# Ledger of designs, part 27: VHH binders against p46559

Target 1, 369 residues: p46559
Amino acid sequence: MTAIEKFFTEKSPDSEQVLLKVIELGIDFLGGEWKNVDKSQVNVSRVHGGQSNHMFHVTSSTSATPYLLRIHRQPPSQVFTDTVNLAIFSERGLGPKLYGFFEGGRMEEFLPSKTFDVNDVLVPENSRKIGAIFPLYHSINVPVSKSRRCVHLMREWLNGYESLGGGDYEILPTTVNYSDHPKSVSIKDLNHEIDNFEKWSTEIFEHTLVFSHNDLASTNILELNSTKELVLIDWEFGTYNWRGFDLAMHLSETAIDYRVPFPPGIKMNGDLIDNPPNIQIFCEAYVEADKKLKNRSPSDPTAEVKALIQECQFFWPLTNLFWALSAMKHSLLKFENGVDLDVQARDRLAVYFHLKPRSQKIYEELSKK

## First folded at step 6 (VHH)

Design m22 (framework vhh_surovatamig_d1)
Fold by ESMFold2-Fast, scan of step 6:
Parts: structure tokens; sequence; C-alpha cells
Structure m22 (fold): chain B 369 residues (1-369), chain A 127 residues (1-127)
């Protein structure tokens, strides 16, 4: 743990030591009115909704600039990736402003906003808005590895699971009512699934590589109070990846409710997985916005939309395998969580095998081209 | 110094009622979501109920819905759990817990965790 992480984990946000420290940071990185702030005028509120960071909203009754303080809990490699991504989006006006960074933390703009939930993302107009903003992010050239895609993280998590003593895994779904899956999978079976999907994706979709969010759950979408514009946040999994994975990740997350009681703290909706209501509207908005951004006349928007829907359907099971492997590893760490990680892993694996036959048919169809 | 002190536990007959209380000190109580968690003999820690800072939102584990009611008094810096229609399965040490995060601002990974909990109060449901 860094010195700053120890400081914030050992002290209450209400403590005099914390109040003085956030004033010190405000003076050092923001200056201005922070030089004139008394501790009695400062409010430090802990922020809910992140696991990778200790987060604090720092405000005062003065005109001093409010800020969001992130104290890193995540590995140095994720911190590096997250900071680079935020700096690029900050500079281009596509995310919160980065006010500064230091060893163990950073300061950024707090956007007065509503965090979306599952009810918000199922509204057709919101699905259209989300589809329309993806091309802005997918057009960004980020100076990071183009070979470290979703399958790289999946292998890291599976290797971690094995290293922690993990073995064969029983697939006993709790929230989805699927039965068309194996009763159990081995580590060898899961490695085979990763290898097979990587092979398929490389053969038919290598031309679709874009810088991707890879974790666009509803709660990583902010609706700004002032403009009602959407902002995508929490880019710590941001990598170059197949476009359809990023889009399918968002679509998959519209079928999952994390606000249900713990245990299990997660409920997957099989009806929405099988028949996603907004996939057409979402893909139409993406194609339209992408064409405007590239200043390209639509040659056949109907065919392009149909192809994008197929692309999303192909990657949908892989997004579930991705989070299943993460959940398997972290369940062995006895990680305290608002989600039962074993229930998440089992349900996500059930979804993976339920949807995989469709992806295989798409591969067979497109590989003959 | 953050301190959470539970009281109100004891021996009760099946079908009976108990009211647990938690006295909080050393922090701005009104700024935190608060929870009750329990640990039955030989079992792991189980979340029971959660309440928002202003009391406007409440949530419960399915096994206690309709039987337990969580409430808070921010002026008194106190958290309560009214337990009705108690069952043998409710036998556990009950802990008052402070939720780690108090403002929702997106998610990297959604989770619910506790940075402080009290020493607990034992509830035994037995005839």
Amino acid sequence: as target 1 above (369 residues)
Amino acid sequence: EVQLVESGGGLVQPGGSLRLSCAASGFKFSSYWMSWVRQAPGKGLEWVATIKQDGSEKDYVDSVKGRFTISRDNAKKSLYLQMNSLRAEDTAVYYCARDEYTIEYGRGTYYKTFDYRGQGTLVTVSS
C-alpha cells in the first residue's frame, strides 16, 4: 500500500487530518480559492460505486473548485492504464477533467450528474444516445498495445484462478433458467474456449479493432444534470479490442440487475438476453454517428446495421465468459462484494454456453467469405 | 475514533420479537449508508439489511423480508433493526456496519463493503 492509501484507509473522512490533507492537495494542484479555505468549510464525502479506488468528493462552502479524489487500490499496471486513458479523454473533452496525479492517487472533475441504472438503459431514447456516442470513443487513437485485448485479461484471470488452487467448476445457474450447458468445466476446457474465440474473432473481425471501454455497465454512464448529455466513465479496462465486444458488453449489461438484495446481489434476465429489445435502435444510432464522424455518405445503412447486430450477437457470449473468469478468480480471494461471485460466475458461464452456438454459426457463415 | 455499539440481543422464543440498536460515534453518521450483518454459529458473515443516509431507501435479504425493519435516527446517531416473527434460523451474532462508500458515482466494479462494524450482539431464538 502507498503512503497516501494508508493515510486515507486509517483515517475517517470526517477527521481533522483528512480535512487538512484535502486542503493541502487543493492548494498544491488547484490553487486559487483553496489557499483561503478553512477546515470548517470543507466537506469530504466518500463515493460509492467503485472498487478499484477509494473515492472522495471534496467540496467547500466557498468558490474553491470541487474535486473527486481517487486513492488507488488497484495494481500499478491498471493505475497506469487508467491514468493514461483519463488524461487522453480529459484533454479531448470526452471525460472528466484531470486536475492532477501523484503517487497513489489523482484528482479529477466531479461531474454533477445522474448515474444510470438498468431502468435507464432500457429506455429506447437512452439506448439511441449511448449508441451515438460510442463512435466518438472508438475513433480515438490511444498509444497503447493493440495486442492486449479482452482475451489477454481472460487468460490472466484464469491463470490467477489456477494459481490460487482453483480446479473444475460446477455450472449451477441461480438467476438464469438455462440448462443447455455442461454440468462442469475444467481449466483446460476454459483455455480451449478462450483460444477458440480468439481464433474466430481474429479470422472474421480483425478489421474491427478500436479502442474499447470493455466494461460499459449502466452505472458507468453519467447523464449530466446541466445538458442531459451522456459521459462514459471508468476506463480502467480500456484496451484495443474487437468493436463488437465493446458494444455487446454494454448490451449484455442491460440484461443484468446489480441492485437486487445480497445474496446474490445479481439477477440476469434471460428474456432480455435472448431478445434484446433495443439492439436495433442501438446499432442504428452507432452506424449513423460513425458515418457522420467519418464524413461518409451512407451506401447501405440497412445492410450495415444488420451486419453490426450480427457482430454484437457474435461477441455477446464472450463478454459473459470475460466476467465469469474474473468472478472465479476473485471468489477465491474471499473478496467482500455486493455480488455473490460464485453465482455471477455460474450464471455467466451458463449464458456463455447458451449463446455460443449462435456465435459458431456466425463464424461459419462469415469465414466462407 | 469510529465506534459502533450494538445492544438489544438476547434469548427469545420462536415467533417472538426483538429490537436491536446501534449507537454510532466518531464520524458524521448522517453521511453514511448503514447495514446490519449477521453471523450464525459456524457460518460466514451474511448481509441482512441496508438503509440510505436519509432513510429513503431500504433493502433486505429475502429470508427476512416482511419480518425485519431497518430504521435510523440521524439526530440520535442510532441505527435500529426491528425483528418480528423470529425463527431458529435467525440465531446469530448481529453486527452494526458502516458502508464504505456514501455517494454513487459510476462503477468500475459494483460492490458493497463495510469499513467498520461493531463487536456484535447475540440473538438466540430457542425454546
Scores: ipSAE 0.042, ipTM 0.440, lowest interface PAE 5.1, mean pLDDT 86

Design m23 (framework vhh_surovatamig_d1)
Fold by ESMFold2-Fast, scan of step 6:
Structure m23 (fold): chain B 369 residues (1-369), chain A 127 residues (1-127)
Amino acid sequence: as target 1 above (369 residues)
Amino acid sequence: EVQLVESGGGLVQPGGSLRLSCAASGFTFSSYAMSWVRQAPGKGLEWVATIKQDGSEKDYVDSVKGRFTISRDNAKKSLYLQMNSLRAEDTAVYYCARDEYTIEYGRGSYYRTFDYRGQGTLVTVSS
């Protein structure tokens, strides 16, 4: 735990010590009217960023610039990735402004907005808007590794699971009623699944590498109050990756409800997994927006949309394997995040094996082309 | 001392209706989201429905949507579950639970927790 994390964990947001500390940070990183603020004019409200960060909304009754204070709790590699990505997006006007960073935390713009939930992302018009914004982020050239893709993180998590004493894993789904999966999988089996999908993806989709969010759950989408425009946030898993993984990740998350009370704090909807209602609208919006950004005219827009739907369907199971491996590792670390990690891992592995045959068929079809 | 006391359970035929009540004491009821959770014989707990502190937002498990209605009366410190078109699979002990419902800014999920639960009321749906 960093010294600053300990400080904010041990003291209430309305304590004199915290009020003085947020004024000190305001003066140091923002200057301006923060130099003239008295503690009686400051309000600090906790935003429960309890899974990855401690978060506080810092405001005053003066004209001093309000800010969002993040105190890091996630691994150094995720902090580094998220901060670099935020700095780049801040400089390009594509995310919250980064006001400053320091050991153990950062200060950024608070965007007056509505955080989306699962009900919002299932609205067809919102699905279209999300599809249309993806190409904007996918068009960016980010100066980071192009070889560290989703499979790199998956291997890291699986190795971590093994190093923590993890072994064979039983697949006993709780919220999804699938039976077309093994009863258990070994670490060797899971490594084989990763290797196999990497091989398939490289052979048929290597040309689709783009900078990807990789974690676009509904709650990482903000709708700005003023313009109704969408902003994508929380880039801690941002890497170069196959675009179909990024798109399928969002589509997969529209079929998962995190609003159920803990435990389990998660519920998967098999009907939405089997019959995603907005995949057509989403892919149409992506293709149209991508065409405009790249100043191109596809020879057959209908065929291009159908191909993108197939691309999303191909990557859908891999997105579930990705979070299953994370959940397996973090369950052994006794990580608390409002989701039963064993339920998540079991259900996501069941989804993976249920959808894998479709991906194999797509690979066989496209590898002949 | 936090207390939640459920009532209104009983035996009902398929297609029938029941109204469950929960009386809360020992805390500021209007400051908490409230949930109904059920447990069928020999099975685990299943969340059924949640209502926000002011009654503005309601959420249900898919199997009861359109059949069950959650409501609250903050002045009476009471939570209700109106159950219509009851099915055999609705047979369970129903628990009133204190819940924190919040959608957080800028995170990959929303925060939610149970911290107190009542003793339960049995609902049996059979002919």
Scores: ipSAE 0.015, ipTM 0.272, lowest interface PAE 6.9, mean pLDDT 85

Design m24 (framework vhh_surovatamig_d1)
Fold by ESMFold2-Fast, scan of step 6:
Structure m24 (fold): chain B 369 residues (1-369), chain A 127 residues (1-127)
Amino acid sequence: as target 1 above (369 residues)
Amino acid sequence: EVQLVESGGGLVQPGGSLRLSCAASGFTFSSYWMSWVRQAPGKGLEWVATIKQDGSEKDYVDSVKGRFTISRDNAKKSLYLQMNSLRAEDTAVYYCARDSYVIEYGKGDYYETFDYRGQGTLVTVSS
């Protein structure tokens, strides 16, 4: 635990020591009116959630700029990439402003907003808005590794599962009614699935590598109270990847409800997985926004949209394998996040095998060129 | 008419266990995040643990992780704190608190403000 993490963990948010510390940070990083704030004018509220950080909302009765204070639970080196990503997005007006970072924490803009849920992302108007945001960050050049794609992290999680004593895994889905999957998979089987999908993706979609969010669940989308504009948050998985994986990740998450009682705290909707209602609208919005951003006219916009839908369908099962492997490893670590990780792993593996034949057919069709 | 009534405090030896209870009335208990906060002699208030409306999400101050468990029973309108492996530093008045504003902020993040707090129950850890 860092010195600053220990400080904020051990002291009450309304203690004089904490109030003086948040004023000191406000003066140092924001300046202005923070120099004129008395401790009696300051309010510090704890913000809960987010697995990697202690969060505090710092405000005052004055015109001093409010801020979110994140104190890293993990060593600073493990959150450095997320902070760099936020700095780039802040400069480009694509996310919360980054006010500053220091050893063990950072300060960022508080956005008065509504967090989306699965009902919000199924609204066609919202699907269009979300689809239109993707080209903005897919166009960014980020100075990080372009070879560490989703499959790299998948292999790290699977290796971690094995090193923790994990073995053969039974696929017993509880929230989806699929039966077209193996009864169990070995670590060797899962490595083969990763290798096979990497091979297919490289052969038919290598030209689609872009900087990707890789975790755009409904709860990582904020709707601003003032403008109704959408802002994407939580870039900790941000890396270069095939764009279809990023798009399919969001679409896959629209079919999952995390508001069900724990246990299991998760419900996958097979009807939405098989027949996603907004994929057409979402892909149309992406193509139109990408066209405007790059000042181009597609030679056949109908064909381009159809191709993007096929690209999303191809990557959909891989997004489920991605989170299944994470859930398998973290279940062995006894991690608590309001979701039964074994139910998540089993259901996501069932979805993976259910959708894989479609992806294989797409590969066979496109690889002939 | 919002009321929060704590019970279960007392004298316990280091390494011992206590279970605190809080009975809620005058509001729809199942609609609020609930917290336990404590105040050690001569110190300020310290947040200890929080639980979501449906019990699906819980968070703890690091010094009590693995030792304390927060839970709730919405049918009985009650909040609990199971305290194991108690230490002298856990000596404090423990308060049941209702969160007044809950703003979801990505992955279940929320803004915590307390609008009601009970009278407290004293926990003394000594031999």
Scores: ipSAE 0.005, ipTM 0.274, lowest interface PAE 10.8, mean pLDDT 84

Design m25 (framework vhh_surovatamig_d1)
Fold by ESMFold2-Fast, scan of step 6:
Structure m25 (fold): chain B 369 residues (1-369), chain A 127 residues (1-127)
Amino acid sequence: as target 1 above (369 residues)
Amino acid sequence: EVQLVESGGGLVQPGGSLRLSCAASGFTFSSYWMSWVRQAPGKGLEWVATIKQDGSEKDYVDSVKGRFTISRDNAKKSLYLQMNSLRAEDTAVYYCAKDTYTITYGRGTYTYSFDYRGQGTLVTVSS
């Protein structure tokens, strides 16, 4: 634990020591009116959750710039990517401003906003708005590895699961009524699935590599109070990846409700997985926005939208395998995040095998053209 | 209006165990994240553990992780802290604290504060 993490975890946010420390940080990194703030004018609210960070919202009754303080719970190497991603988006006006970073933490803009939930992302107009902002983020050139895609992290999680004593995994879905899956899978079986999807994706979609969010659940979408514009946040999993994976990740998350009581704290909607209501309008918005950003006219807009829908359908099962492998590993670590990780892993594996035949057919069709 | 009443403290030998309880009233207990905080003699207030409204998420200061367990019973409007393998440095007055759930900011993130604390219960670990 870093010295600053120890400081903030050992003291309550309303203590004099913490109030003085956040003023010190405000003066050092932001300056301005922070130099004139008295501790009696400062409010520090702890923002709970987030296994990667302790978060504090620092405000005052003055005109001093409020800020969000993140104190890292993980070693610096594990948070490096998130900080680099935020710095790039901050400088380009595409995310919260990064006010500064230091060993063990960072300060950033708090965006007065509504955090979306699953009901919000199922509204057609919101789905269109989300589809329209993806190309803006996908157009960014980020100076990071282009070879460490989703499959790299999947292999890390599966290797971690094995290293923690994990073995064969029984697929018993709780929240989806699917039965077209194996009863159990071995670590070898899961490695084969990763290898197979990587091969398929490389053969038919290698030209689609873009810098991707990879975790666009509804709650990582903020609607700004002032403008109603959307902002994508929490780029912790940001990497270069196949575009369709990023888009399919968001679509897959629209079919999952985390507001249900724990246990299990998760419910997958098979009807939305089988018949996603907004995939057409989402893909239409993406194609139109991408066209405008690249100053291009597609030769056949209808065919391009149809192709993007097929691309999203191809990657949909892989997004569920991705989170299933994470859940398997973190269940062995006794990680607590409001979701029964075994239920999540089993349900997501069931979804993976249910949707995989469609992806195979798409691969067979596109590999012949 | 908000009232929090802690109990269960006492004198215990190193390596021993204690279970603290907090009875809450004056607010909708099931709607708030709850925390335990402590203050050792001559030191400032230290956060110990936090629990989500439904008990699904828990967080601990590193020095107690694996030794302390936070839990709640919404039907009884009660918060608990099971303390095992107690050390001399765990000697403190322990306070039950109400967090103000107001904002969801990103996946699994909530705003809370320790604005309301009870009178505390003293835990003394004899060296």
Scores: ipSAE 0.023, ipTM 0.445, lowest interface PAE 5.7, mean pLDDT 86

Design m26 (framework vhh_surovatamig_d1)
Fold by ESMFold2-Fast, scan of step 6:
Structure m26 (fold): chain B 369 residues (1-369), chain A 126 residues (1-126)
Amino acid sequence: as target 1 above (369 residues)
Amino acid sequence: EVQLVESGGGLVQPGGSLRLSCAASGFTFSSYWMSWVRQAPGKGLEWVATIKQDGSEKDYVDSVKGRFTISRDNAKKSLYLQMNSLRAEDTAVYYCARDYTIEYGRGTYYKTFDYRGQGTLVTVSS
């Protein structure tokens, strides 16, 4: 625990020490009216629902600029990636303004907004808006590694699981009614699955590399109160990756409800996995927005949309393997996030094997050309 | 004008149970998240449990999960904490606290404790 994390976790937000500290940060990083603020004019509100960070909303009764204070609990590598991504998006007007960062934390703009949930992302108009905003983010050139894709994290998680004493994993789905999966998988089996998908993706989709969010759950989408425009947040997993993985990740998350009581705190909807209602509208919006952004002539838009749907379907199982491996590792670390990690891992592995045959067929079709 | 009045504290043996109550007045109780916080002898304030305006969301510090239950009755303007399987380490003054909340979206809130009651003492001793 860093000195600053210890400071903010051990003291009440209304304590004199915390009030003076947030004024000090306001003066140092924002300046202006913060130099004239008295502690009696400051309000510090603790944010709940942010498991990866200790978060505080700092305001005053003066004209001093309010800010969101994040005190990091994440590994240094994830903090570095998220901060760099936020700085780039802030500079381009595509996310919250980054006011400053320091050892163990950062200060950013609080956006008055509504956070989406699964009900919101299943509304066809919202699905269209989300599809239309993806090309804007996918068009950005970010100065980071283009070789460290989703499979890199998957291998790190699987290696971590093994290092923590993990072994064979029994697939007993709780929330999905699938039976077309192995009874259990070994670490060797899971490594083979990662290797196969990497090979397939590289052979047929290497040309689709874009900077990707990789974790666009409904709760990482903000609808601004003033304009109703969407903003994507929490880029801590942001990397260059195959475009279809990023799109399929969002589509997969529309079929998962985290609002159910813990345990298990998660419910997958097999009907939405098998028959995603908005995939057509989503892909149509993506293609149209991408064409406008790149000022390219319309070709065969029907064929292009059909190809993008196939691309999303190909990557869908891989998005579930991605989070299954994370859940397997973190269950051994006694990580608490309001979701039963064993239920998540088992259900996601069941989804992976259920959808994998479609991906193999797509690979076979596209590798012939 | 804003008042929070706790009751229900007392001396209990380890393994025993107590129910704390808090009567609120001077504000629209149903519009606020409410919390229980405690202060053990010679220690700082520790958050214990929180409940959303409509009772649909509840959260607890890990040391009390499965043992304590927070609830509210908006019609009676009352907050409760049912404390079971009490341990010596639960000995503290328990405070009812009003949360200043800003809804960011569903299940994510910016909050702080702007008012607390006078407290009720809970002593767990054999």
Scores: ipSAE 0.005, ipTM 0.260, lowest interface PAE 10.4, mean pLDDT 84

Design m27 (framework vhh_surovatamig_d1)
Fold by ESMFold2-Fast, scan of step 6:
Structure m27 (fold): chain B 369 residues (1-369), chain A 129 residues (1-129)
Amino acid sequence: as target 1 above (369 residues)
Amino acid sequence: EVQLVESGGGLVQPGGSLRLSCAASGFTFSSYWMSWVRQAPGKGLEWVATIKQDGSEKDYVDSVKGRFTISRDNAKKSLYLQMNSLRAEDTAVYYCARGDSYTIEYGRGTYYKTEFDYRGQGTLVTVSS
């Protein structure tokens, strides 16, 4: 644990030491109004949840600019990626402003907003709005590796699982009623699945590489109170990736409810997985917004929308394999986040194998052209 | 004079259970939201759970959801916290508090705003082998 992490975890948010420290940071990084703030005027609220960061909302009764303080608990690679991504989006006006960073933490804009939930993302109008904002983010040129895609993280997690003593994994779904999967998979089997999807994706979708969020669950979407515009947050998994993976990740997450009691703290909806109600509206909005952004005429928009739906369907199982591998590794680390990680891993593997045959047919069809 | 007196703390092994009680006097107990807050050694106050006047609404900090249960008995002027599956990180002084706490969500994170006007003396819970 870093010195600054110890400081913020060992001391009360209302302690004199913490109040003076957040004033010091406010003066150093924001200046102006903060230099005249007394400790009696400062409020520090700890934000709970998300094991990757210690978060605090810092405000005052004065006109001093409020800020969100993140003290890192993340692996160094995720800290680097998240900070670089936020800095780029901050400069482009596409996310919270990055006020500054320091060893072990950062300060950013707090956006007065409503965080979306699973009910919000199933509203057709919201699905349209989300589809329409993706092209803005996908158009950004980010000066990071274009070869470190979702499959790179998947291999890191699977290697971590093996290194922690993991072996063959039994697929016993709890929240989905699927049975069209192997009863167990070996580490070798999972490596072959990753390799095959990478091969297929490279052969038919290499031209679709864009900078991707890769984790757009409802809780990473903010609706601004003032404008009702949407902002995407928490880019800690942001990297260049196949576009359809990013879109399919969001669609897949609309079929999962994390508000159910622990255990298991997760419920997957097979009906929404098999027949996603908003995929048409979502893809229509994406294509329309992408064409407007590129100042291009719609060239057979019906065919383009149909092709994008097929692209999302192709990548849907891979998004579930992605989080299954993460859950397998982190269950061995005794990681706790309000979700039974073994239930998540088993259910997501069941979804992967249930949807994989469709992806194979799409590959066979598109590889001929 | 408002008084809140906690009891039920003690030493318990990881995975164990403990039930805290709070006896209220000097005010109309049934007219107030009530909360449990805790303070781990060297750390600040953390809100744990809150309950509406009639018991119809309950809220919990994420780290205790599914493990802790808040309840009240207005006839006995008592507040309770049933703690199951206790962990070393639950080690803290637990305080009965008069007032409400509500959750504010920001992305995947949640935090609470608290409106407490009275707090008891606390009861120590130590989770250790």
Scores: ipSAE 0.044, ipTM 0.516, lowest interface PAE 6.0, mean pLDDT 87

Design m28 (framework vhh_surovatamig_d1)
Fold by ESMFold2-Fast, scan of step 6:
Structure m28 (fold): chain B 369 residues (1-369), chain A 127 residues (1-127)
Amino acid sequence: as target 1 above (369 residues)
Amino acid sequence: EVQLVESGGGLVQPGGSLRLSCAASGFTFSSYWMSWVRQAPGKGLEWVATIKQDGSEKDYVDSVKGRFTISRDNAKKSLYLQMNSLRAEDTAVYYCARDSYTIDYSRGTYYKTFDYRGQGTLVTVSS
């Protein structure tokens, strides 16, 4: 725990010490009217319900700029990635404005908004809106590595699993009724799966590399109260990747409910995995928005949408292998979590093998010399 | 420093009752949802019950509904779990936990995260 985390954890938001500290931060990082604010004019309210705790909404009765104060508890590497990505998106008007950062925390724009849940992302109009905003983010040039894609993290997690004493892994799904998978997989088997998918993806989809979110679960989507426009948040896994992985990640997450009681704290919906209801609308919206953004006219709009659906279907299993490997490693580290990591790993591996034959067929079709 | 200290565990016969207590310090207790979670021997953590900051909203896992009651006293910075009609399957280490949506390395896991947990108190239902 950093010194600043201890400070905000131990003191009431109404305490004189906290009021003086948020004024100090306002003066230092925002300036303007904050230098004229009296503590009696300041309101500090703790914000709950998000991916990190220790969030405070700081306001005043004056014209001083209100801000959201985030005190970090995440690993330094995730904080670094998320902050850099937020800074870039802030400058481009694609996320909350980043007002400043310091050791242990940051200050950003408070967006009066509703955080989406699984019910929201299954609404067809919301699927259309999400599909339509992806091209905005995919069009951004970010000055980061283009070689550290999803497979890099997958190898790091699998190597970590092995280094922690992990061995053969039994696939015993709990929340899906799939049985078309191996009963067990070795570390060698999983490395071969990563290698094969990387080879396929590079051969048929290398031209689709874009800066990707890679973790667009419903809770990382904000709907602004004033405009109903959507904003994507929580870019700590943001990197260059095949766009179909990013799109398939979101679609895959619409088939998963994290609101179920812990344990397991996760339930995969096989019917939605097998027959995703909004994939057509989502891909239509993406193509139309991408076309408009780039001032282009597809030679065959119907064929382009069909091709994008196929691209999403190709990458769907890989998104499940990605989180399965994470869950395998972190279950050995005994991380406290709202999800049973072994259930998540086993269910996601079952989904991977269930969907893999479709991806192989797509590869074979598109790899025509 | 944030501290959660559980007490009240012990050996009890089936059908008996126990009241668990948790003393919180080092944070503004009244500003957090609080939960009880448990871990049976050889099993993973199981969420048991949760309570809103002001005590107005409560939830329970199905297996304890009607038998367990969660409550809090914000003035005393204390959380309680009244356990009635105890069964052998209730045998576990019980932890007082502060509710959180803390980011973790197993992304996609936003339900019932806990950022602080006490050392636990053992409840054994036998004989």
Scores: ipSAE 0.000, ipTM 0.243, lowest interface PAE 12.9, mean pLDDT 84

